VHH binders against NACHT, LRR and PYD domains-containing protein 10 (NLRP10). Designs and how they scored, part 25

Target 1, 318 residues: NACHT, LRR and PYD domains-containing protein 10 (NLRP10), of Homo sapiens (Human) (q86w26r167to484)
Amino acid sequence: SLVVLQGSAGTGKTTLARKMVLDWATGTLYPGRFDYVFYVSCKEVVLLLESKLEQLLFWCCGDNQAPVTEILRQPERLLFILDGFDELQRPFEEKLKKRGLSPKESLLHLLIRRHTLPTCSLLITTRPLALRNLEPLLKQARHVHILGFSEEERARYFSSYFTDEKQADRAFDIVQKNDILYKACQVPGICWVVCSWLQGQMERGKVVLETPRNSTDIFMAYVSTFLPPDDDGGCSELSRHRVLRSLCSLAAEGIQHQRFLFEEAELRKHNLDGPRLAAFLSSNDYQLGLAIKKFYSFRHISFQDFFHAMSYLVKEDQ
Key: E = the ipSAE of ESMFold2; O = the ipSAE of OpenDDE; V2 = 0.75 times the mean of E and O plus 0.25 times the DockQ between their complexes.

## First folded at step 11 (VHH; framework vhh_vobarilizumab_d1)

Design i5 (from g3 with A33S; at its last look DockQ between E and O 0.71; V2 from the best seeds 0.72)
Fold by ESMFold2, look of step 11:
Structure i5 (fold): chain B 318 residues (1-318), chain A 121 residues (1-121)
Amino acid sequence: as target 1 above (318 residues)
Amino acid sequence: EVQLVESGGGLVQPGGSLRLSCAASGFTFSHYSMAWYRQAPGKGRELVAGITSEGYTSYADSVKGRFTISRDNAKNTLYLQMNSLRPEDTAVYYCAAQREGFYTWGYPRYWGQGTLVTVSS
């Protein structure tokens, strides 16, 4: 069977996927149904050097002699969770082209089209906008939606986000007094941005006198709160604008090339210091053959989308 | 260099308690799902309990209600509180870190050296 789990950015799809694999492993979920459940990050598929099923299994098992024959004896007892279909990267397709392969020959496409392991089970998570690319690959799929927050769920999110209940009450009160902000918190990813912003303001001892009036203002409030000071002794506002323009430039280049992972050298080309920008960029180390390489990504795809959109505003001002 | 160092094992009587610790270094601990496995003499390793990077926990049926897995990301430390211990809990206990982007349970990225727990009267 094939299930497509869809929802807006930040709705908890990845958290659910990871929870399912662990619950399967302990026997809590699907006891006796699957011999193996594999978690596959679509964002990181570009790092698969050969784009073959055997390579995927070796990566999941971490062994050059992974028990491929044992795994494949009963493919109907396999579940693959393909997390973040919307985060597949265009350089992955270009990598295939350099090897003389078309996108149709990619491992993920062959799995989804049921050409490889046609009897296995699939769970695919994605944002709705990527369905245009996904639906042509599907034959019969069940669709499950993760919805945004109800009023009750927003209240619970604020209570859970802040460890201090007094802080949670203050933050929620601020949001409820602004209809635009409260409505925007229906989207969990934006709710996270708002909570992060308010927590940052409270940690800095600032009083929130003016609240954001739209989605752009919400992200700008976050940016203004967490953009680091410059070390060079120049004007702080000018230095912050240079960093902001650089983040916009990185995001725009990423979107143009469908890239979500960046090397340190790419950050340097945009005059960005990854370790200083932890509020906007996260990093991870990957074993690539004999080398360990560090890659950066925006902490969430919403940031990459936001900075890309913002790049048009920066260009218009200049 | 990645290191996972377990401690807290020892000899305990049935019904007793032990607390295992696993000190982690050489990787971004908060990004990894972590687990405790155990291996009794003559048997394979089995998953005892796991905890995701987001803090969700899950337990094998044989230890539910008796064992508690937890993590302290500030100290890069994984814990296993073992209560109401039974002779069948006797095993070498291993700390393990899961792979991040591609994985299945049973094949963690990093293993510790193990700490022996013996439950005997």
Scores: ipSAE 0.642, ipTM 0.890, lowest interface PAE 1.0, mean pLDDT 80
Fold by OpenDDE, look of step 11:
Structure i5 (fold): chain B 318 residues (1-318), chain A 121 residues (1-121)
Amino acid sequence: as target 1 above (318 residues)
Amino acid sequence: EVQLVESGGGLVQPGGSLRLSCAASGFTFSHYSMAWYRQAPGKGRELVAGITSEGYTSYADSVKGRFTISRDNAKNTLYLQMNSLRPEDTAVYYCAAQREGFYTWGYPRYWGQGTLVTVSS
């Protein structure tokens, strides 16, 4: 079977995908149907050393001695969850910047097209804009649209996010009184941004005077709240502006080259300090053969999109 | 080096409660799904409870309503609150971790050494 989960950025596709894997493991979902469920983050596929299915499975198992041959004997009992088809990356190596599919992309394409393991089950998550690239690969697929939070779920999220009940209530009150914010919070990712912003404001003793008028304003409010101050005694405003510009540059470069993971060296090229930018960037260590390498990514693709969009504004000011 | 160290196991009477902890180190804890497995004598290892990096939980039917899995990312610690314990819950409990990039719970990557929970009158 082939199922496509589509939804806008931040709607919870990844969350759902990960939950599915867990529910399967506990026996709650698809009891007895699958021997293995493999979760594959598409943005990380570029990190594979070899563009082979076996290598992908070894990576999923975290063991090069995993019984891959045995696993592949019954492909009909395998489920692959390909999370974030739209986040497939081009190789880091300049040599592979060719317009064609990278070997790693090809691996997944063959899987999706049912050339590889035709009897396995596939679940693919993607954003609507990327469907145009996915559809030609699909023969027979069920499409499911992922909806964001219900009103009840939004309320619940606020209650869960804020550990202090009074803060939760205050934050939620602010959001409910603003149609734009309330609507935006239908998207879980945006809801998190809003909650984080409000929390940051509360912690700083700041009164929310101006309410966002659109999604861009929401992100700007967040960014303004969490951009680091200049520790070097310089002009704080200049420092903040510099960091913002650098983040925009990083994001834009990434989007331009279809890259969502960044090496430390790349951050340095943009004069960014990864650890200081935890509000915007996340990091993880990846085992690449015998080596461990740290990569950074925007906390959410929506951040990258935002900063990319902002890059056009920042350039105009130069 | 990745390490998972379980604690909190012991002997408890039926109907009693126990809280297990798993201290994690050597990896970015917040990017991992975590789980508790258990293995009873003469039985296979089974996933009891799991929690995603975002805090979504799943439970085996046998423990649903009695066990609660939680995590503290600031402390890099996984918890399992076990209430209303039964003799059939007697097992070695293992902490497991899966990085939420490439992973499968069918073949967990990282394991703790386990902690014994004995439920007996």
Scores: ipSAE 0.804, ipTM 0.941, lowest interface PAE 0.5, mean pLDDT 90
ESMFold2 (binder alone), look of step 11: mean pLDDT 86; pTM 0.883

Design i6 (from g3 with T104N; at its last look DockQ between E and O 0.65; V2 from the best seeds 0.62)
Fold by ESMFold2, look of step 11:
Structure i6 (fold): chain B 318 residues (1-318), chain A 121 residues (1-121)
Amino acid sequence: as target 1 above (318 residues)
Amino acid sequence: EVQLVESGGGLVQPGGSLRLSCAASGFTFSHYAMAWYRQAPGKGRELVAGITSEGYTSYADSVKGRFTISRDNAKNTLYLQMNSLRPEDTAVYYCAAQREGFYNWGYPRYWGQGTLVTVSS
């Protein structure tokens, strides 16, 4: 069977997908139903060298000699979770065109169309706006909507985010005193930004006297907390504005070209030092043939969207 | 070079408690889902408990309510608190990590060398 989980950015689709994979692995969820459950990030699928099923299985298992024959013996007992269909990158499709393959012939499209492993189960997560590209590939799919955090789930999230119970209570009290901020935390991705911001403020010994009024203010509070000043004798305000403009430029170029993973060269093109910007950019090393390459992405997809929106304001400063 | 180093194993009496630690290095610890596996003599490795990068935990039925998995991202350390230990818990316990983006819990990407836990009188 095929299930499509849909919801706006930051509604917890990835978190839910990862919880489900782990719960299936421990036997908490549907014990005995699946022999193997594979988690696949669509954002990172461009990194597959050959885009073959065998390579996907090796990548998921972390070695070159995965027991492919055993895994494929009963395809009906396999589950593939394809997380973030809306995050498929444009270069992946262009890479397929270079090889003489259409998007319909890519591994992911062949799985979704049920050409490859037609009896396996699929769970696909996506934002609703990408459904136009996804629905033509689907034949019979169940659609499920993810709604966000209840009031109880928000409280639990704060309790789990902070290791110190008093710190968690203090942070949650601040959020509850601002109705707009509390409503914004219904979106788990924004809830994470708020918790990170408050943790950063408490670690720096700062007192939160005024709280953000909207999502833009929430992201700006985070940016202001974690964007480092230039301490090398230069004007910190000017250096900070340059870094901010560079982040906005990277995000805008990424959105324009549907790119969510960036090479070190892309960061250098925008005059960005990835290791110094860990609060905004995360990195992972990937084995690509004989080489290991480092790729960067925004810490959260909402940051890329936020900096893209900001790019229109920064551009007007020119 | 990714390294996972377990510690805290030993001999305990039935009903006793033990805390395992796993020191991690060579990757950004907070980005990785982690787990504890165990291998009893003559048996295959089994998943005991896992924790996602976001902190969600899940447990095998055989240890639920007795074991607690946790992580400290500031110290790059994974923990397993084992309470109410039984002779059936005797095994080599392994720390494991799974990279983001592509994984299967049957085949974790990184393994430690293991720490022996023996529960007997």
Scores: ipSAE 0.646, ipTM 0.896, lowest interface PAE 1.2, mean pLDDT 78
Fold by OpenDDE, look of step 11:
Structure i6 (fold): chain B 318 residues (1-318), chain A 121 residues (1-121)
Amino acid sequence: as target 1 above (318 residues)
Amino acid sequence: EVQLVESGGGLVQPGGSLRLSCAASGFTFSHYAMAWYRQAPGKGRELVAGITSEGYTSYADSVKGRFTISRDNAKNTLYLQMNSLRPEDTAVYYCAAQREGFYNWGYPRYWGQGTLVTVSS
């Protein structure tokens, strides 16, 4: 079977995908149907050492001793979850900046096209804009649109996010009184941003005087709240602006080259300190053969999109 | 060095409660899915409960409604509240850290040494 989960950025596709894997593992989901469920983060595929199915399986298993031969004996009992088709990356190597599919992309394409393991089940998550690239690969697919939070779910999220009930109520009150914020919080990822922003403001003893008028304002509010101070403990406008510009540059470069993972060296090139930018960037260690390498990514693709968009504004000021 | 250290195991009467803790160090705890496994004498290791990095939980049917998995990212600690314990819950309980989304049986990234839970009258 082939299922495509589509939804805008932040609607919870990844969350759902991960939850599915967990539910399967506990026996709650698809009991007895699949022997193996492979979660493939598409943005991470570029890190594969080899563009082979076996290597992908080893990667997914986190073990080079995984019984790949045995696994492949019954493809019909395999589920591949390809999370974030739109986040497939181009190779880091300049030589491969060719317009054609990278070998790693090709590997996944063959899987999607059912040339590789035609009897396996596939679940693919993607954003709507990327469907144009995915559709030609699909023969027979069920499409599911992932919707964001219901009103009840929004309320529940606020209650779960804030450990203090009074804070939760206050935050939610602010959001409910603002149609733009309330609507925005339909998107789980944005809801998180809003909650984080509000929490940050509360922790700093700041009164929310100005409410965002659009999604850009929401992100700006967040960014303004969490941009790191100067090394000297002060917050200079110049320093904040520099960091913002650097983040925009990183994001823009990533989007331009279809990159969503960044090495530490890349951050340094942009004069960014990864650990200090935890509000914007996440990091993970990846086993690449015998080596472990740390890679950074924006906490959510929506951040990268935002900073990319902002890059046009920042450039104009230069 | 990555470490997962379980605690809270012990002897308890049927119907009793225990709370297991797993202290994690040496990795970014908040980026990992965490899980509790258990291995009863003469049986294979089984996933009991899991929690995603975002806090979504899942339970084996055998423990659903009785066990609660939770995490405190600020403390890098995983918990398992076990209520209404039964003799069949007797096992060594293991804390495990997994890459987010990877829950194939037996392949967590990191394991603890385990803590023994004995439920007996």
Scores: ipSAE 0.584, ipTM 0.865, lowest interface PAE 0.9, mean pLDDT 89
ESMFold2 (binder alone), look of step 11: mean pLDDT 87; pTM 0.885

## First folded at step 12 (VHH; framework vhh_vobarilizumab_d1)

Design j1 (from i4 with A33S; at its last look DockQ between E and O 0.48; V2 from the best seeds 0.72)
Fold by OpenDDE, look of step 12:
Structure j1 (fold): chain B 318 residues (1-318), chain A 121 residues (1-121)
Amino acid sequence: as target 1 above (318 residues)
Amino acid sequence: EVQLVESGGGLVQPGGSLRLSCAASGFTFSHYSMAWYRQAPGKGRELVAGITSEGYTSYADSVKGRFTISRDNAKNTLYLQMNSLRPEDTAVYYCAAQREGFYTWNYPRYWGQGTLVTVSS
C-alpha cells in the first residue's frame, strides 16, 4: 500500500509520522500487519554514506547487527515512513553540483516507484507544492490531508506551552479575540510562533498594541521580538538589520540549493552566530558515517520559507 | 559515551505501585524518542510505553490505564509510573532511546541494562 500524507508546513506531519511508528511499536497501530516499520527522515538521507537500501536499513537499526538480508526477504511485511519528501537535500559536496538526482535521492525514488521492494508499504509525508514532484513517481496512492489543530487542540496547546496559567489564559484570550491569529494557530507550527511571540512580549513587559493581520506579520512580529540586540552599543537597528539580512541570505541559499541543514562554517560565512540565534535556528547532531556532526537548521521550514521570501525585499533596499 | 541507567525496580505485591526512572547521558535527550520495554521470563521483549521528543505517548493495551510514561528534559530522565501492578507485569524493564532520523523501534539505538520488577504475593 502507498499512502501520502499531505499538509502545509507546520501542520504536524512529522509529529504524526513519529506517533505512528510508536503506536505500531506498542501494538496499537497495524497489529500483525508489519514486522518492521522504518522511519526515514528525508532531509537526512543526504547524510547516508552509501545509496543502498541495505545501508538505509542498517542506519534505521542503529548500527546493530540487524538481519538486514532476512528483513528484505519479506518486503510485504515492511512499512517505510518517508517523512518530508519535500525536504530531500542535494549533496553538500560541490563536486556533485550536477543537475540531477543524487544517488541517495535515487534510492528513495526507486522505492517510491516500486522498483525496489515493490510489495512493501509506503507512507510518505510532503507539502502540497512538493506533490508535483512526487505524483509522477506514484502509480496508485491514497492521499490523506493533515489539517492541524482543532479548537480544543489549540486551547490545549496554549495551556501546555505556558507554564504560568495566567499567562496562558492571557495569551489565549489575545488570540481568541483576533480571528487572524486564531485561524493561524490552527497550524501547530504557527501556533508555536504565536505563543513564543506573545511570551516574548509579556516577558519584556510590552503591551501587544498591534496585532498581526497575516502570516507574514506574525513572523515579522516574532523576528522583531527575538532578533539579537547590538552588543557594541552601536546602532541597534543596523545590527538587527544585518542579522536579518544574513538569515535571509542563508535561507535563500538553502532553498536555491535544496539544502535545509547548514554547517557551522556556513553560518560563519554569513556572519551568523548559531547559538545566539536559537530563536531562529536549531542545532542537532547528525550521524555522518561513523562521525557525529553538528548541523543547524531553521527551527521550522516555515522560517526558511519566510526568510527566503524576505530576501527579495532586503535585496531591493541595497 | 551514551548511557541509560534504569532504577526503581523491585518486589511489589499485586495491586502495588512502582516508579521506574531512566537517567540518560551522552546525548541530547530532548531530541530523542524514549521508550520502556519489558521482557518477561520466557517471553520476547515488548515495547510497553513510548514517548516522542514532543511528548506524545503510546501504550500497549496490556498496560494502558495503569502505566504512565513521562520525561523531564531538564533532568535527562525518563519515568514510568506503574500502578495496579499484576503478576504478569513481572519482567526486566529496559529504557530505550531512538534518534528521530533513521530508526525503527525493532532496534532502538540505545538500551539500558534493565531493572527487574517482580510482582508477587
Scores: ipSAE 0.856, ipTM 0.973, lowest interface PAE 0.4, mean pLDDT 90
Fold by ESMFold2, look of step 12:
Structure j1 (fold): chain B 318 residues (1-318), chain A 121 residues (1-121)
Amino acid sequence: as target 1 above (318 residues)
Amino acid sequence: EVQLVESGGGLVQPGGSLRLSCAASGFTFSHYSMAWYRQAPGKGRELVAGITSEGYTSYADSVKGRFTISRDNAKNTLYLQMNSLRPEDTAVYYCAAQREGFYTWNYPRYWGQGTLVTVSS
């Protein structure tokens, strides 16, 4: 069967997809139905240079461990979770050329059109903006819209996020005292940002005196907590404003070219040190032949949108 | 180089508690999903508990309500609090880390060397 999970940025599609794979692995979800459940990030699939199913399986199974023949004996007992279809068609390149792969020859398109492994189960997550490109590939699909956290789910998330109960209780109390902030935490991506911000404040010994009033304030509080200090007597000469402008520039360039992965060299072009900006950028290393290449993306999908929007305000200063 | 180093194993009586730790290095810890597996003598490794990079947890039925997985991203450390231990929990416990972009929990990407937990007497 084929299920399409739809939702705006930050509604928890990726979080749900990863939770489903883990819940399957522990026996909580679909016990006995599948032999293998594979998580596949669509934004990173362009790195499969040969676009072959066997390569995908090797990457999922730790390269040298995939028993490909055994896995493919019963395709009906396989589930592929294709996360982020809206990110599929913008391959990363070391040059400014934006050429992309042919959609007709893409491994994921062959899976979705049921040309490859027609009996396997598929779950595809996407933002609605990409549905125009996805619908022509589908024959029969169940569509599900993802809604945010219930009140119970918010409480459970805070309890799970923090290392001890007192810390979790303090953080949740702060959030509950602001109806706008509490309502914003219905969106799991925002909830994550808020928890990260509060944890960062607590680790730095700071007491939260005033809470953010909207999404922009929430992201700014996070940025202010995790940007490198402006006053740095060490080896780094980075200022908070220079780093902020660089992140905005990277986000704007990514949106302009509808791509979500960046090489280390591209970060250096924007004067960004990826490892020191782990609060904003995530990375993965991939073995491509004999070479290992590192790719970066904004850690949460909402950050690229936030920095892009912010780039218009920063440039207004001239 | 990725390294996962477990500690905290030992001998404990039935009904007792232990807390396992796993120190991680060589990757951005906060961006990886983590898990504890265990292997009893003569058996394969089984997934005991997992925690996603965003903090969601899941547990095997055999340990629900007794074990708690947690992570401290500032210290690059994964924990397993084991309460109400039973002789059946005797095993070598392994820390595992999972790549973000392509994976299956049948084959976690990185493993620790393991720490022995013995529940006896």
Scores: ipSAE 0.754, ipTM 0.920, lowest interface PAE 0.5, mean pLDDT 79
ESMFold2 (binder alone), look of step 12: mean pLDDT 86; pTM 0.879

Design j2 (from i4 with S30D; at its last look DockQ between E and O 0.76; V2 from the best seeds 0.75)
Fold by OpenDDE, fold request of step 15:
Structure j2 (fold): chain B 318 residues (1-318), chain A 121 residues (1-121)
Amino acid sequence: as target 1 above (318 residues)
Amino acid sequence: EVQLVESGGGLVQPGGSLRLSCAASGFTFDHYAMAWYRQAPGKGRELVAGITSEGYTSYADSVKGRFTISRDNAKNTLYLQMNSLRPEDTAVYYCAAQREGFYTWNYPRYWGQGTLVTVSS
């Protein structure tokens, strides 16, 4: 079976995918149907040492001497969750700008096209815009739209986000009274942005006077709240603008080259301090062969999209 | 060095309660999904409770409503509150950690040494 989960950025596709793997493991999802459920983060595929299916399974199984050969003998008992098809990265090496699919991309494409393991089950998550690229690969697929938060889920999220009940109530009240914010919070990722923004404002003793009119305004409000001064210690508006431009540049370069993970050296190239930009960038340890390497990414892909879009505006001002 | 150290196991009467703890070190705890496995005598190891890095939980039907998994990221500690314990809950309980990139819960990345829970009258 082939299922495509589609949703806009921040709708919770990754969250759902990870939950599914866990539910399977507890026996609550697909009981008896699969012997193995493999979760594959598509953005990390570029980090594979080899473009082989066996290696992919090996990595999913860690350092364990998993019987990969035996596992592959029963493909009908396997479920692959390919999370973030739209986040497949191209190799870091500029030289591979070959118009063609990278070997690593090809690996997944062959799987999706059912050339490899035709009897296995696939669940693929992607954003709607990337469906155009995915559709030609699909023979028969069930499409499921990921719906954001229900009203109850939104309320629950606020309660879980804020440790202080009064703050939670206040924040939620602000959002409920604003149709734009309330609607925006249907998207879990945006809900997080809104909660974070409100929390930041509350901590700073600022009254939310101006209400965002659209999603762009929401992100701008967030950026304005958390954007740090320049590394040179200058707290000037000019310094903040510099950091913003740098973030935009990083985001734009990433999108242009289909990169979503950034090394520390890349941040430095853009004069960005990763740890100081924790509001916008997350750091995580990634498996690179037998080694673990630290990479930075935008906290949400929506941030990268936002900063990419902003890059066009910033250029016009230059 | 990665370490997972379980504690809180012991002998308890049916209907009793225990709270297991797993102290984690050597990795970025908040970026990992965590789980409790158990292995009863003569049986295979089974995942009974799990929690994603984002805090979503899952339970086996056998423990649902009785067990609660939770995590304290500030303390790098995983917990399992076990209520209404039954003799069939007797097992060695293992803490496990999983990175949510390339993974399967068939093979968690890290394991604890386990703690014995015995439920007997």
Scores: ipSAE 0.878, ipTM 0.978, lowest interface PAE 0.4, mean pLDDT 91
Fold by ESMFold2, fold request of step 15:
Structure j2 (fold): chain B 318 residues (1-318), chain A 121 residues (1-121)
Amino acid sequence: as target 1 above (318 residues)
Amino acid sequence: EVQLVESGGGLVQPGGSLRLSCAASGFTFDHYAMAWYRQAPGKGRELVAGITSEGYTSYADSVKGRFTISRDNAKNTLYLQMNSLRPEDTAVYYCAAQREGFYTWNYPRYWGQGTLVTVSS
């Protein structure tokens, strides 16, 4: 069978997908139903040089660990979780065109169309905006919507986020007193931003006297808290504006080209120092053939979306 | 170089407790999911407990309510608190790490060397 899990950015689709893989592995979910459950990040699929089923299995199992013949012996006992269909990158499609392949010949499209492994089970997570591209590939799919945190789940999140119970109580009290902020925390990605902001304020010894009044204020509070000062100490405001414009430019260019992974050279093109911007960007090193490549991404897609939206507001004429 | 080093194993009587530790280095610890596997004499390795990079935990039925997995990202250390130990818990316990981009728990990315836990009257 095929299930599509859909929901807005930050509603917990990736978290749920990873929970499902682990719960299956412990026997809590679908006991006895599958021999293998594979998690596949659609954001990272561009890193598959050949884009073939065997390469995907090698990546999931590690080189020399994938008994491909055994895995494929009973395809009805396989589950593939394709996480973040909306995050398939434009370079991946261009890579296919360079190989003379249409999108219909890509591994993911062949799996979704049931042309490859037609008896396997699929779970696809996506934002609703990508359904236009996904629905033509589907045949008899079940659709499920993820709505975010309940009030109980928000309380539990705050309790688990902060290592100190007093910090957790203080942070949750601040959020509960602001209806707009509390409602925004229904979205787990925003809830994370709020918790990070409050933790950052408390770690810096600051007292929170005024809370954000809307979602834009929430992200701006995070940015103002974690955007680093100039390393030379002079002209910090000009340097902070330059870094902010560069983050906006990177996000806008990424969204325009459907890019969610950036090479270190791309960060240099935008005059961004990835290690200093860990509050906004995360990185991973990948062994690709003989080369090691470092790729950066925004810590969450909500940041990329936020900086993209803000890019329409950033002006240099002032 | 990735290293996972287990400690805390030993001999314990049925009903006793042990706490296993796994010191990790060579990767960004808080970006990885972590797990404990065990291998009893003459048997294959089985997953006992896991914890995602975001802190969600899951347990095999055989250990639920008795074992607790936890992680300290500041110390790059994974723990397994083992209570109410039984003779069938006797095994070599392995720490494992998994990057959450392309994976299956049938084959975690990195393994530790293992630490022996013996539960014997």
Scores: ipSAE 0.775, ipTM 0.940, lowest interface PAE 0.5, mean pLDDT 80
ESMFold2, look of step 12: ipSAE 0.773; ipTM 0.937
ESMFold2 (binder alone), look of step 12: mean pLDDT 86; pTM 0.876
OpenDDE, look of step 12: ipSAE 0.862; ipTM 0.974
ESMFold2, look of step 13: ipSAE 0.772; ipTM 0.938
ESMFold2 (binder alone), look of step 13: mean pLDDT 86; pTM 0.877
OpenDDE, look of step 13: ipSAE 0.872; ipTM 0.975
ESMFold2, fold request of step 15: ipSAE 0.758, 0.764; ipTM 0.940, 0.937
ESMFold2 (binder alone), fold request of step 15: mean pLDDT 87, 86, 86; pTM 0.884, 0.882, 0.879
OpenDDE, fold request of step 15: ipSAE 0.757, 0.742; ipTM 0.935, 0.936
ESMFold2, look of step 16: ipSAE 0.771; ipTM 0.934
ESMFold2 (binder alone), look of step 16: mean pLDDT 86; pTM 0.875
OpenDDE, look of step 16: ipSAE 0.717; ipTM 0.925

